VH-VL binders against q9h9l3. Designs and how they scored, part 403

Target 1, 176 residues: q9h9l3
Amino acid sequence: PRKMVAIDCEMVGTGPKGHVSSLARCSIVNYNGDVLYDEYILPPCHIVDYRTRWSGIRKQHMVNATPFKIARGQILKILTGKIVVGHAIHNDFKALQYFHPKSLTRDTSHIPPLNRKADCPENATMSLKHLTKKLLNRDIQVGKSGHSSVEDAQATMELYKLVEVEWEEHLARNPP
Below, E stands for the ipSAE of ESMFold2; O stands for the ipSAE of OpenDDE; V2 stands for 0.75 times the mean of E and O plus 0.25 times the DockQ between their complexes.

## First folded at step 21 (VH-VL)

Design Gg12 (framework fv_fezakinumab; at its last look DockQ between E and O 0.77; V2 from the best seeds 0.84)
Fold by OpenDDE, look of step 21:
Structure Gg12 (fold): chain C 176 residues (1-176), chain A 120 residues (1-120), chain B 111 residues (1-111)
Amino acid sequence: as target 1 above (176 residues)
Amino acid sequence: QVQLVQSGAEVKKPGASVKVSCKASGYTFTNYYMHWVRQAPGQGLEWVGWIDPDSGGTFYAQKFEGRVTMTRDTSISTAYMELSRLRSDDTAVYYCARGDYSYGYEFDLWGRGTLVTVSS
Amino acid sequence: QAVLTQPPSVSGAPGQRVTISCTGSSSNIGAAYDVYWYQQLPGTAPKLLIYDNSNRPSGVPDRFSGSKSGTSASLAITGLQAEDEADYYCQSYDISLEAWVFGGGTQLTVL
């Protein structure tokens, strides 16, 4: 069995109207929830909207932030060859300009058994916050201080662990 | 109809630049990466790079880094590929191709190609 | 030259079965990246034939099938028809190169 990691990224707004989502923080945890990576990342373009309420990113965090290209390299080294767990993870990969093998990707926003366990419609897209509350009885992303990507990554991993056996068996029988 | 319409054939001299356009229609332009692939006469397919029309982010093959520039105009759902410092071995048919990033990575839609001829 | 290796040519008679191999490495097919196949008829743009190793887009006959194992993939064509005469390319992603890579292409001739 391959090693498993969970990833969560925070994005800020760049571009003329701040509508472009650019990577500004990335957190990666292992199967046990230990932090493997947690860095603020400097986008290549000027930040127009820090989206602090959601991202938790502030201007001060960018002062010593890791340049995107450098951070990307560091992150890819961690992800390569791993089963990567995330919530709506394709947004993270997109922000990283990265292609992860589909067969090694686990998106907790698209796992019907997980939704079922949370008494949600299997084909619905539920938020990480909702699933975490329902299944882990834990509150994440509280307040207006923004998200913690470490916390989110840990929650994502814990959620996946709840359905890991069932889902991995499903994937084995039904490879993507 | 879902399609990619590319600009016409180009004839350039060595050292010049060429800019090929690819207009998308029939789908949401920003929901897919736009890849560029070229094919020299009688040769195979070679990936040049991709642009994310949503963000404008680009990623080029190392071979073309520093010499290729991909851009897009979302208002007209058009992607552009500019190749500078042209050489004779840049002579090829250049294709734009749609590729997903969330559901599948396959290049499921192709333009008809644009022939770029580089000759003295 | 090409990162993925294909035979330059294959041939078969109508009705026969032909296979086209695509050999990669540990940094692409062997790194769990999926394989895609494209058909290019003479004078035309490539057309997606197989995606995610073995899936057929709508409109592609079930005579075409794809498989993947280890660092290699294969395209099989059964009931070969004259219209199948074309060039076929496999494709994958190479994590070392950080690039989408193609095979060298295989010219299929229907005898």
Scores: ipSAE 0.925, ipTM 0.955, lowest interface PAE 0.5, mean pLDDT 96
Fold by ESMFold2, look of step 21:
Structure Gg12 (fold): chain C 176 residues (1-176), chain A 120 residues (1-120), chain B 111 residues (1-111)
Amino acid sequence: as target 1 above (176 residues)
Amino acid sequence: QVQLVQSGAEVKKPGASVKVSCKASGYTFTNYYMHWVRQAPGQGLEWVGWIDPDSGGTFYAQKFEGRVTMTRDTSISTAYMELSRLRSDDTAVYYCARGDYSYGYEFDLWGRGTLVTVSS
Amino acid sequence: QAVLTQPPSVSGAPGQRVTISCTGSSSNIGAAYDVYWYQQLPGTAPKLLIYDNSNRPSGVPDRFSGSKSGTSASLAITGLQAEDEADYYCQSYDISLEAWVFGGGTQLTVL
């Protein structure tokens, strides 16, 4: 069966001058794009900068948000043992303080066949917004209200499906 | 030159604390986790925990939780590990090791180690 | 005690092949986590030999090779040389402990 999920996270600023990125929302979707998890998450440190223009996170979202330690446990339970798809996914894992097996990780910012389909250099790092527009004819992250992690996770899964057969075969022949 | 330079050997009594330093040079200190690994005399390697020098976030092996504190000073590219309430079985060489989190997880750069002796 | 199991010692004559096993469990190697190997010469810090199960860093001779199958991994050394006398450690990540874990180490003697 399909044991694959896609993840996307939104971050707020903590630490000195709000420069540290801390997890404030996480969304996980299954292969068909159905939402398995979508929670606002309260960082363990004081929020200095909500980064709302990009994160979409506002003070009201934090009022009943799930504490980081609890949310992390819930998220890791979903991710363990699954192929996890994301875009620049190392940032999401870093925010979760989590190590996922490399052989079960799929990063749409790192897939040469996907770049080729978008008429981009194979080794270029392309934004999720750009790939989604070029390959799915879909606009995401529209407006000035910030990103939606549900929308971004769904787009990421659809992008992966475009190269899934080719890339899974490549990885099977070239294990890490 | 890419290297990790650790502080010198320490001799401590049971119940004391020790703070070991690890200075990074030749690479961007905040782009990698710093791990601490210890090795008791004649024994194997034991992972103590990591610090993310960028955020200051830490994660400790369960057996050290409550006794270990990892910190860093990004202005001098230096990581620190402090172990409190020392006991004789904490006698070991303490290594710092650099590890990536974005592509691979290997510990590709190690300090020479700091011998901490807990006696009498 | 060590989470990953290695033989305490192995030996071989110059030019021969030796292997060092590393046995894990369903929470580490068996959970698809990669295996890393380190060489520790007497009186020195560990040095990375193999990463991601089978890859060699620059400067590591191709007579060192790694493999992984199921819950176990193996380091092979062909064309054994005197300079290969060292302790060898396997390493992986354990999701249940949320910890990096090492084997107990294997002392290689070149006869």
Scores: ipSAE 0.835, ipTM 0.924, lowest interface PAE 0.8, mean pLDDT 93
ESMFold2 (binder alone), look of step 21: mean pLDDT 92; pTM 0.933
ESMFold2, look of step 22: ipSAE 0.815; ipTM 0.920
ESMFold2 (binder alone), look of step 22: mean pLDDT 92; pTM 0.931
OpenDDE, look of step 22: ipSAE 0.924; ipTM 0.955

Design Gg13 (framework fv_fezakinumab; at its last look DockQ between E and O 0.92; V2 from the best seeds 0.86)
Fold by OpenDDE, look of step 21:
Structure Gg13 (fold): chain C 176 residues (1-176), chain A 120 residues (1-120), chain B 111 residues (1-111)
Amino acid sequence: as target 1 above (176 residues)
Amino acid sequence: QVQLVQSGAEVKKPGASVKVSCKASGYTFTNYYMHWVRQAPGQGLEWVGWIDPDSGGTFYAQKFEGRVTMTRDTSISTAYMELSRLRSDDTAVYYCARGDYSYGYEFDLWGRGTLVTVSS
Amino acid sequence: QAVLTQPPSVSGAPGQRVTISCTGSSSNIGSGYDVYWYQQLPGTAPKLLIYDNSNRPSGVPDRFSGSKSGTSASLAITGLQAEDEADYYCQSYDISLEAWVFGGGTQLTVL
């Protein structure tokens, strides 16, 4: 069995109207929830909207932020060869300009058994916050101070662990 | 109809630049990466790079880094590939191809190609 | 030259079964990346034939099938028809190169 990590990224707004989502923080945790990576990342383009309410990113966090290209390299070294768990993880990979093998990807926003366990429609897209509350009885992303990507990554991993056995068996019988 | 329409054939001299366009229609332009692939006469397919029309982010094959520039105009759903410092071995048919990043990575839609001829 | 290795040519008679191999490495197919196949008819652009190793897009006959194992993939064509005469390319992603990579292409001749 391959090593498993969970990832969560925070994005800020760049571009003329701040509509472009650019990576500004990335957190990676192992199966046990230990932090393997947690860095603020400096986008290559000027930040127009920090999206602080959601991202938790502030201007001060960018002062010593790791340049995107460097951070990307560090992150990819961690992800390569791993089963990567995330919530709506395609956004994280997109922000990283990275392609992870589909067979090694676990998206907790698209796991019907997980939704079922949370008494949600299997084909619905539920938020990480909702699933975490329902299944882990834990509140994440509270307040207006923004998200904690570490907390989100840990929650994502814990959620996946709830359905890991069932889902891995499903994937083995039905490879993507 | 879902399609990619590319600009016409180009003839360039060595050292010049060429800019090929690819207009998308029939789908949401920003929901897919636009890849560029070229094929020299009688040769195989070679990936050049991709652009994310949503963000404008680009990623080029190392071979073309510093010499290729991919851009897009979302208002007209058009992607552009510019290749500079042209050499004779840049002579090829250049294709734009749609590729997903969320559901599947396959290049499921191709333009008809643009022949770029580099000759003295 | 090509990162993925294909036989330069294969041939078969109508109705026969032919296979085209695609050999990669631990940095692409062996890394878990899926294999895609494209058909290129003479004078035309490539067309997606197989995605995610073994899936057929709509419109692709079930005569075409793909498989993947280890660092290699294979395209099988059963009931070979004259219209199948074309070039076939496999594709995957190489994590070391950080690039989408193609095979060298296989020219299929229907005898």
Scores: ipSAE 0.924, ipTM 0.956, lowest interface PAE 0.5, mean pLDDT 96
Fold by ESMFold2, look of step 21:
Structure Gg13 (fold): chain C 176 residues (1-176), chain A 120 residues (1-120), chain B 111 residues (1-111)
Amino acid sequence: as target 1 above (176 residues)
Amino acid sequence: QVQLVQSGAEVKKPGASVKVSCKASGYTFTNYYMHWVRQAPGQGLEWVGWIDPDSGGTFYAQKFEGRVTMTRDTSISTAYMELSRLRSDDTAVYYCARGDYSYGYEFDLWGRGTLVTVSS
Amino acid sequence: QAVLTQPPSVSGAPGQRVTISCTGSSSNIGSGYDVYWYQQLPGTAPKLLIYDNSNRPSGVPDRFSGSKSGTSASLAITGLQAEDEADYYCQSYDISLEAWVFGGGTQLTVL
């Protein structure tokens, strides 16, 4: 079996009116929730909107942030060859300018058995906050000072563990 | 109709530059990457790079780094590929192709191609 | 040259089955990356034939099928027809090159 990690990223606004999402923090945890990577990342483009209310990113975090190219190289070394768990994970991969194999990708926003455990429609896209509260009895992303990508990656891994055996068997029978 | 319409054939001398355009219609231009792929006469397909029309971000194959520039104009749903310092082995048909980044990576829509001929 | 290896040509009679191999490596197909197949009729742009190893887009007949195993993939065409005469390319992603890579192409001749 392949080694498994969970990832979560925080984005800031770049481009016209800050509409473009650019990577500004990335956190990766192992199966047990131990932090393997957690860095603030300096986008190559001018930051128009820190989106602090959701991202938790402030100007001070960018002062010594790791340049995007360097951070991307470090992150890709961790992700390559692993099963990567995330929530709406395609946004994280897009922000990394990265293509991960679909067969090694697990997206907790689109796992029917997980929705079923939460008494939600199996095909619904459910938020991480909702699933975590419902299934783990935890409140995450509290207040308006921003999300923690470490907290979110850890929650994502715990959610996946609830359905891991069933879903891995399903995927083995029904390859993506 | 969902389509990619490319600019017409070009004839260039060695050392010149060429800029090929690719206009998207019938879908949301900024929701997909635009890839560029070339095919020399009688040869196979070679990937050149991609542009994300939403951010303007680009990624080029190493072979073309320093000679290719990909841009776009979202107001007219058009992507561009410019290749500089042309040489005879750049003679090829240059295709644009739309690629997903979320739910699959297939190139499901291709332009008809633009022939670029480099000769002295 | 081509990162993915295909036979340069294959042939078959109408009604027969042919296969086209696509051999990759540990940095592309062997890393779990999906395989895509394109058909290119003479004088035309490539057209998506198979995506995600084995799925057919709407409008592609079920006599075209794809499979993947280890570091290789295969395109099978059953009930071969004259209009299948074309060039066929496999494609995948290579993580070490950070590039989309194509096979060298296979010319299918219907006898």
Scores: ipSAE 0.751, ipTM 0.905, lowest interface PAE 1.4, mean pLDDT 93
ESMFold2 (binder alone), look of step 21: mean pLDDT 92; pTM 0.937

Design Gg14 (framework fv_fezakinumab; at its last look DockQ between E and O 0.91; V2 from the best seeds 0.87)
Fold by ESMFold2, look of step 21:
Structure Gg14 (fold): chain C 176 residues (1-176), chain A 120 residues (1-120), chain B 111 residues (1-111)
Amino acid sequence: as target 1 above (176 residues)
Amino acid sequence: QVQLVQSGAEVKKPGASVKVSCKASGYTFTNYYMHWVRQAPGQGLEWVGWIDPDSGGTFYAQKFEGRVTMTRDTSISTAYMELSRLRSDDTAVYYCARGDYSYGYEFDLWGRGTLVTVSS
Amino acid sequence: QAVLTQPPSVSGAPGQRVTISCTGSSSNIGVGYDVYWYQQLPGTAPKLLIYDNSNRPSGVPDRFSGSKSGTSASLAITGLQAEDEADYYCQSYDISLEAWVFGGGTQLTVL
């Protein structure tokens, strides 16, 4: 069986009016929640909006941040060949300019059994904060200092574990 | 009508540049990557690279690095591929193709292709 | 040459079954990347035939089927018809090249 990791990324605003989302932090944890990677990342283009209220990214974090190209290479080596768990994970892969195999991707924002455990409609798109509160009795993303990508990656892995047996069996019966 | 409409055929000399356009209609241009794929006469398909119309970010196959530039104009839903320092072995039909980045990576919509001929 | 290897040609009589192989490596199909198939009729652009190894887009008849195993994939066409005469390409992603890669193509002849 393949090893499993969880990923979460934080983005800053680049491009016209700061509307483009560019990678500025990435955290990866293993199945047990141990941190495999956690780095601030310098985007290849000018930061227009740090989005600090949500991203937790400040100008000082960029001073010694790992350049995007280098960080991307490090991250991709960790992700290659693994089952990768995330929440709305396509945004993370897009920010990485990366294609991960669909059969090795798990998105906690789109798992019907997980929604059912949270007493939510199976076809609803639920936030990580909401699912974590309902199913793990934890408050994440608290306050106005921004999200912790480590905390969010760990929460995402724990959420997936709640439905892992059922969902992996479903995917085995219904391969992409 | 969902479609990709490409610019007309081009004839160029070695050393010149060519810029091919691809206009998207009937879907949200910024929601999909645009890929470029070429096919030399009597040969197979070769991926050139992609552009993300949302960010303007690009990624090129190693073979084309330094010679290809992909751009877009979101106001007219048009992607462009420019190939410089043309050689005779750049003679090919150049296709644009739409690709998802969320649920499946298939190229589900293709332009008709633009023939670029490079000859002395 | 081609990262994904296909037979250069296959032939079949009307009504028969043909298969087209697509052999990759541990850096593409073998590491888990999905396989896509395209049909190209003479003088036309490629058309998506199979996505995610085995799924058919709307309008593709169920006599076209795909599968993936290990480092290889296969396209099967049953009930072969004259209009199936075309070139067929497999495609996947190669993580070592960081590139979308195509097979060399297979020319299907209906006898």
Scores: ipSAE 0.786, ipTM 0.910, lowest interface PAE 1.2, mean pLDDT 93
Fold by OpenDDE, look of step 21:
Structure Gg14 (fold): chain C 176 residues (1-176), chain A 120 residues (1-120), chain B 111 residues (1-111)
Amino acid sequence: as target 1 above (176 residues)
Amino acid sequence: QVQLVQSGAEVKKPGASVKVSCKASGYTFTNYYMHWVRQAPGQGLEWVGWIDPDSGGTFYAQKFEGRVTMTRDTSISTAYMELSRLRSDDTAVYYCARGDYSYGYEFDLWGRGTLVTVSS
Amino acid sequence: QAVLTQPPSVSGAPGQRVTISCTGSSSNIGVGYDVYWYQQLPGTAPKLLIYDNSNRPSGVPDRFSGSKSGTSASLAITGLQAEDEADYYCQSYDISLEAWVFGGGTQLTVL
C-alpha cells in the first residue's frame, strides 16, 4: 500500500476585496502524525485580509514566508504518489493549483462511515472540529488565535485512521 | 442552455498577438476551471492551460509560458486567452472547455472553437 | 509527440467491436490519474465520451465503454455504427509535466 499523509492549508484573502483565497500556510503530517512540512507561504498577490481569527495567519508570519512557487514545489514533491488525507481537501488542492489523483485522495468531510461513527447523518458535511471532538474527544481550533494547520492535519489523519480499514475496503470494491 | 460561446475566427501575421474570448452561460462561471485546448489542422489536441475564474489564478503548459495570458471577466462570465509572438505553427482551432477541480476533472463542456490563422 | 500513445487509426464494420488503446507512463496513468475519452466528429469540437476511466456521461450509449489498467487505458465500442466514425482522444494528467495531456488521437473508420 501507498504511504499516507495528511494535509491542511490555511488561506488568506487576496484580490480587490479579499475574497480570493490564497495559500498562506501548509502543513503535512505522516501516518503517525509527525510533521513532514509546515511552512508559511507568501501569496503572489497582496494580502488584503489575513483572516487571522480562522487562519491564524498574521502579518509577521509573512515576513519570511516561503514564496508560493517554491512552497508549491516542495509540497508537491511530498504529495506525489501518496494517499493524501484531508478535510474538504479540494480547497487545499485548489489553493495549490494542483490536481491529485482522485483514487489517491481521502476527504474526511465525505466519508459516510466516519459520520456514522460520530452519530451524524452520513451525507452531511461535518466540520473537522466537530468530528474531532466527537470521535477523538479533543478540542481543536479553540480560541481566537486561529487554526493550527498542524493540529488540523493531525486530527484529520487520526479521524481517517478510525475508518481506514472499512473505507479502503469500500473504495476497493467501489473505485471512484 | 449550458454553453460556451467563443469569438470569431482570427487572421494574424507572425509576431502579432491574438485574444480569443469564451463566454459561459447556463452555469455558475466561477465554479469551474476554464481550460484552453488547441488543435492544429489535421493534428491532435494540445492543452494550453487553465484559469480559475473565481480567483483569476492561472496555470499554463510549459510550452506556452511567457507567451500566453489567460484572463476572465466575471461580470460577463467571459474567459480570454491571449497568445503573443505568434508564429505559423500557432495556426489552430482554439477551444475553451470547462473542467471541475473537485468532483471531476473532465472537460465536459466545450466551445465550438476559434480558428486562428497565422500567415505572412 | 503526444504524451499518451494511441493507434493512428482503427476500422471496423457495422456491428463489430473495436478497441482503441491509450498507453501512458508512470508519470500520468501509472500514478493513478484517471483517463478521459473524447469523441470528435468531423468539423466539430470534442465531446466528452468517458470520464473517470469507465463512466459515461448522460447521452452516451452504453456500447461505449472504458477501462484502465496499469499505465494504459482502453476504449471499446461495440455494435459499431456509421455515426461512430470520428476521432477519439484519450486524456489524463501528467505530474512530471504538470499538464493535462492528450493522446495523439485515433481515427475510427466504419467500413
Scores: ipSAE 0.919, ipTM 0.954, lowest interface PAE 0.5, mean pLDDT 96
ESMFold2 (binder alone), look of step 21: mean pLDDT 92; pTM 0.935

Design Gg15 (framework fv_fezakinumab; at its last look DockQ between E and O 0.89; V2 from the best seeds 0.84)
Fold by OpenDDE, look of step 21:
Structure Gg15 (fold): chain C 176 residues (1-176), chain A 120 residues (1-120), chain B 111 residues (1-111)
Amino acid sequence: as target 1 above (176 residues)
Amino acid sequence: QVQLVQSGAEVKKPGASVKVSCKASGYTFTNYYMHWVRQAPGQGLEWVGWIDPDSGGTFYAQKFEGRVTMTRDTSISTAYMELSRLRSDDTAVYYCARGDYSYGYEFDLWGRGTLVTVSS
Amino acid sequence: QAVLTQPPSVSGAPGQRVTISCTGSSSNIGEGYDVYWYQQLPGTAPKLLIYDNSNRPSGVPDRFSGSKSGTSASLAITGLQAEDEADYYCQSYDISLEAWVFGGGTQLTVL
């Protein structure tokens, strides 16, 4: 069995109008919630919008941020060969300019049994915050300080663990 | 109609540069990566790289790093591939191909190809 | 030269079943990356034939099927028809190269 990690990334706005989402922080935790990686990342392009309200990223965090290319290498080293759990994880992979095997990807935003447990429509896309509150009785992404990617990654892993057995069995019978 | 329309054939001399265009229509240009694949005469397919039309981010095969530049103009849903310092073994049909990144990675839409001939 | 290995050619008579193998390694197919297949008719651009190992896009006959196991994949064509004469390429992603990789291609001749 492959090891599991959970990932969460925070993005800032780059490009002429800040509409381009660029990786600015990445957090990776193991199955137990231990932090394996947590770095601020410097995008290759000028940051136009820090999106602080959501990202939690501020200008000061970019002063000693790890250049994107370097960070990407570090992150990929961790992810390679792992089952990677995330919420709306395709955004994280896109920001990383990375392709992870679909068979080794677990997206908690697309797990019907998880939604069912939370008394949500199985085919609905629920937020991480909502699922965490409903199933873990924990509040995340609270306040105006922005998100904590570590907290989000940990929550994501814990959510997945609730349905891991059932979902892994499902995937085994129905490979993507 | 969903399609990729590529620019016409090019004839270049060694050392020159070539820029091939690929105009997308019938779908949201920024929702898919644009891959470039080339095929030398009588040879197989070779991946050159991709561009994310949304971000402008690019990723090139190591073989072409430093020599290829991929760009896009979202206003006209057009992707460009420029290859510099051309040599004879760059002679090939160059294809643009749409690739998903969220739901699948397959190249599900291809241009008709652009022949680039490099000869003295 | 190609990262994925295919037989250079296969042949069959109309109505027969043919298979095209695609052999990868631990850094691509063996890593868990899916395999894709493309059909290229003479003088045309490649066309997606199989995605995610075994799925057929709309318009692709069920005569075409794909499978994957270990570090290898296979394309099977049943009820071979004259119009199936083409080149076939497998494709996957190689994490060590960080590149999309193709097989060398297989020329299918219908006898």
Scores: ipSAE 0.914, ipTM 0.948, lowest interface PAE 0.5, mean pLDDT 96
Fold by ESMFold2, look of step 21:
Structure Gg15 (fold): chain C 176 residues (1-176), chain A 120 residues (1-120), chain B 111 residues (1-111)
Amino acid sequence: as target 1 above (176 residues)
Amino acid sequence: QVQLVQSGAEVKKPGASVKVSCKASGYTFTNYYMHWVRQAPGQGLEWVGWIDPDSGGTFYAQKFEGRVTMTRDTSISTAYMELSRLRSDDTAVYYCARGDYSYGYEFDLWGRGTLVTVSS
Amino acid sequence: QAVLTQPPSVSGAPGQRVTISCTGSSSNIGEGYDVYWYQQLPGTAPKLLIYDNSNRPSGVPDRFSGSKSGTSASLAITGLQAEDEADYYCQSYDISLEAWVFGGGTQLTVL
């Protein structure tokens, strides 16, 4: 069976007016929540807006950050061949310039059984913070110092485990 | 309504460059990757590369590295592909195609193609 | 030579079933990447026919079906009709090349 990992990324603003999202941190955890990868990443283009209050990224983090090309190679090596769990995970893959097989992708923002457990509309897109509070009784992304991608990746894996058996069976009956 | 409109046919000599345009309408240009795919006369489809219109980031097939440049102008929802140092085997129809970057990567919308002929 | 291998041609009589194979490798279909199929009618741009191995876009009749197994995929066309005469291409992603790859194409002739 394929191994499972969870990923979360933090983005900074690049491009005109800082509106383009560029990868500045990536964290990957295994099924047990152990950290497999956690690096600050230097975007290949000028950072206009660190978005610190949400991203947690500050200028000093970039001083010794791993260049994007190198970090991407390290990350793809971890992700290749694995079931990858994330929240709104297409944003993470886009930031990595990466295509992951649909059948190996799990997005906690789009799992109807997970929404039902949280007493939310079945097909609504729910935030990670909201699902984590409702289902794990934990507050993540607290304050204005920014998110922790390690914390978020770990929460994402814990959320998936709540519905893993049901959802994997659903996917087996309805192959992508 | 939703469409990709490409520039007209071009005839070039070996060693020249060509720049093909692809104008998107009826959808949000920056929400999708733009792929370029070529087809030599009587031959199959060959992927050239993609551009992310939002960031301007590009990714090229290895055989085109150093000869292809993809750009875009978001103010007019237009993507461009420029191929330099043309040779006779670059004669092909060049298509732009929209692709999703989220879950499910199908090319669901294609331009009609631009014939580029390279001859002396 | 194409990264994904398709037969150059296939033929069938109206009403019959034909299949078009698409053979990949461990770095594309075998890695888990989905297969996409495109129909190209004479003188036109390709059109999406099948996505994610077996799904049909709106407007594609259910006599077109796709499947994937191991490192290979297959497109089946039942109830063959004259308008199905076209070229068919499979496509997938290859992680070792980091590239979208197409099959060489299959010319379908309706006899």
Scores: ipSAE 0.748, ipTM 0.899, lowest interface PAE 1.4, mean pLDDT 93
ESMFold2 (binder alone), look of step 21: mean pLDDT 92; pTM 0.941

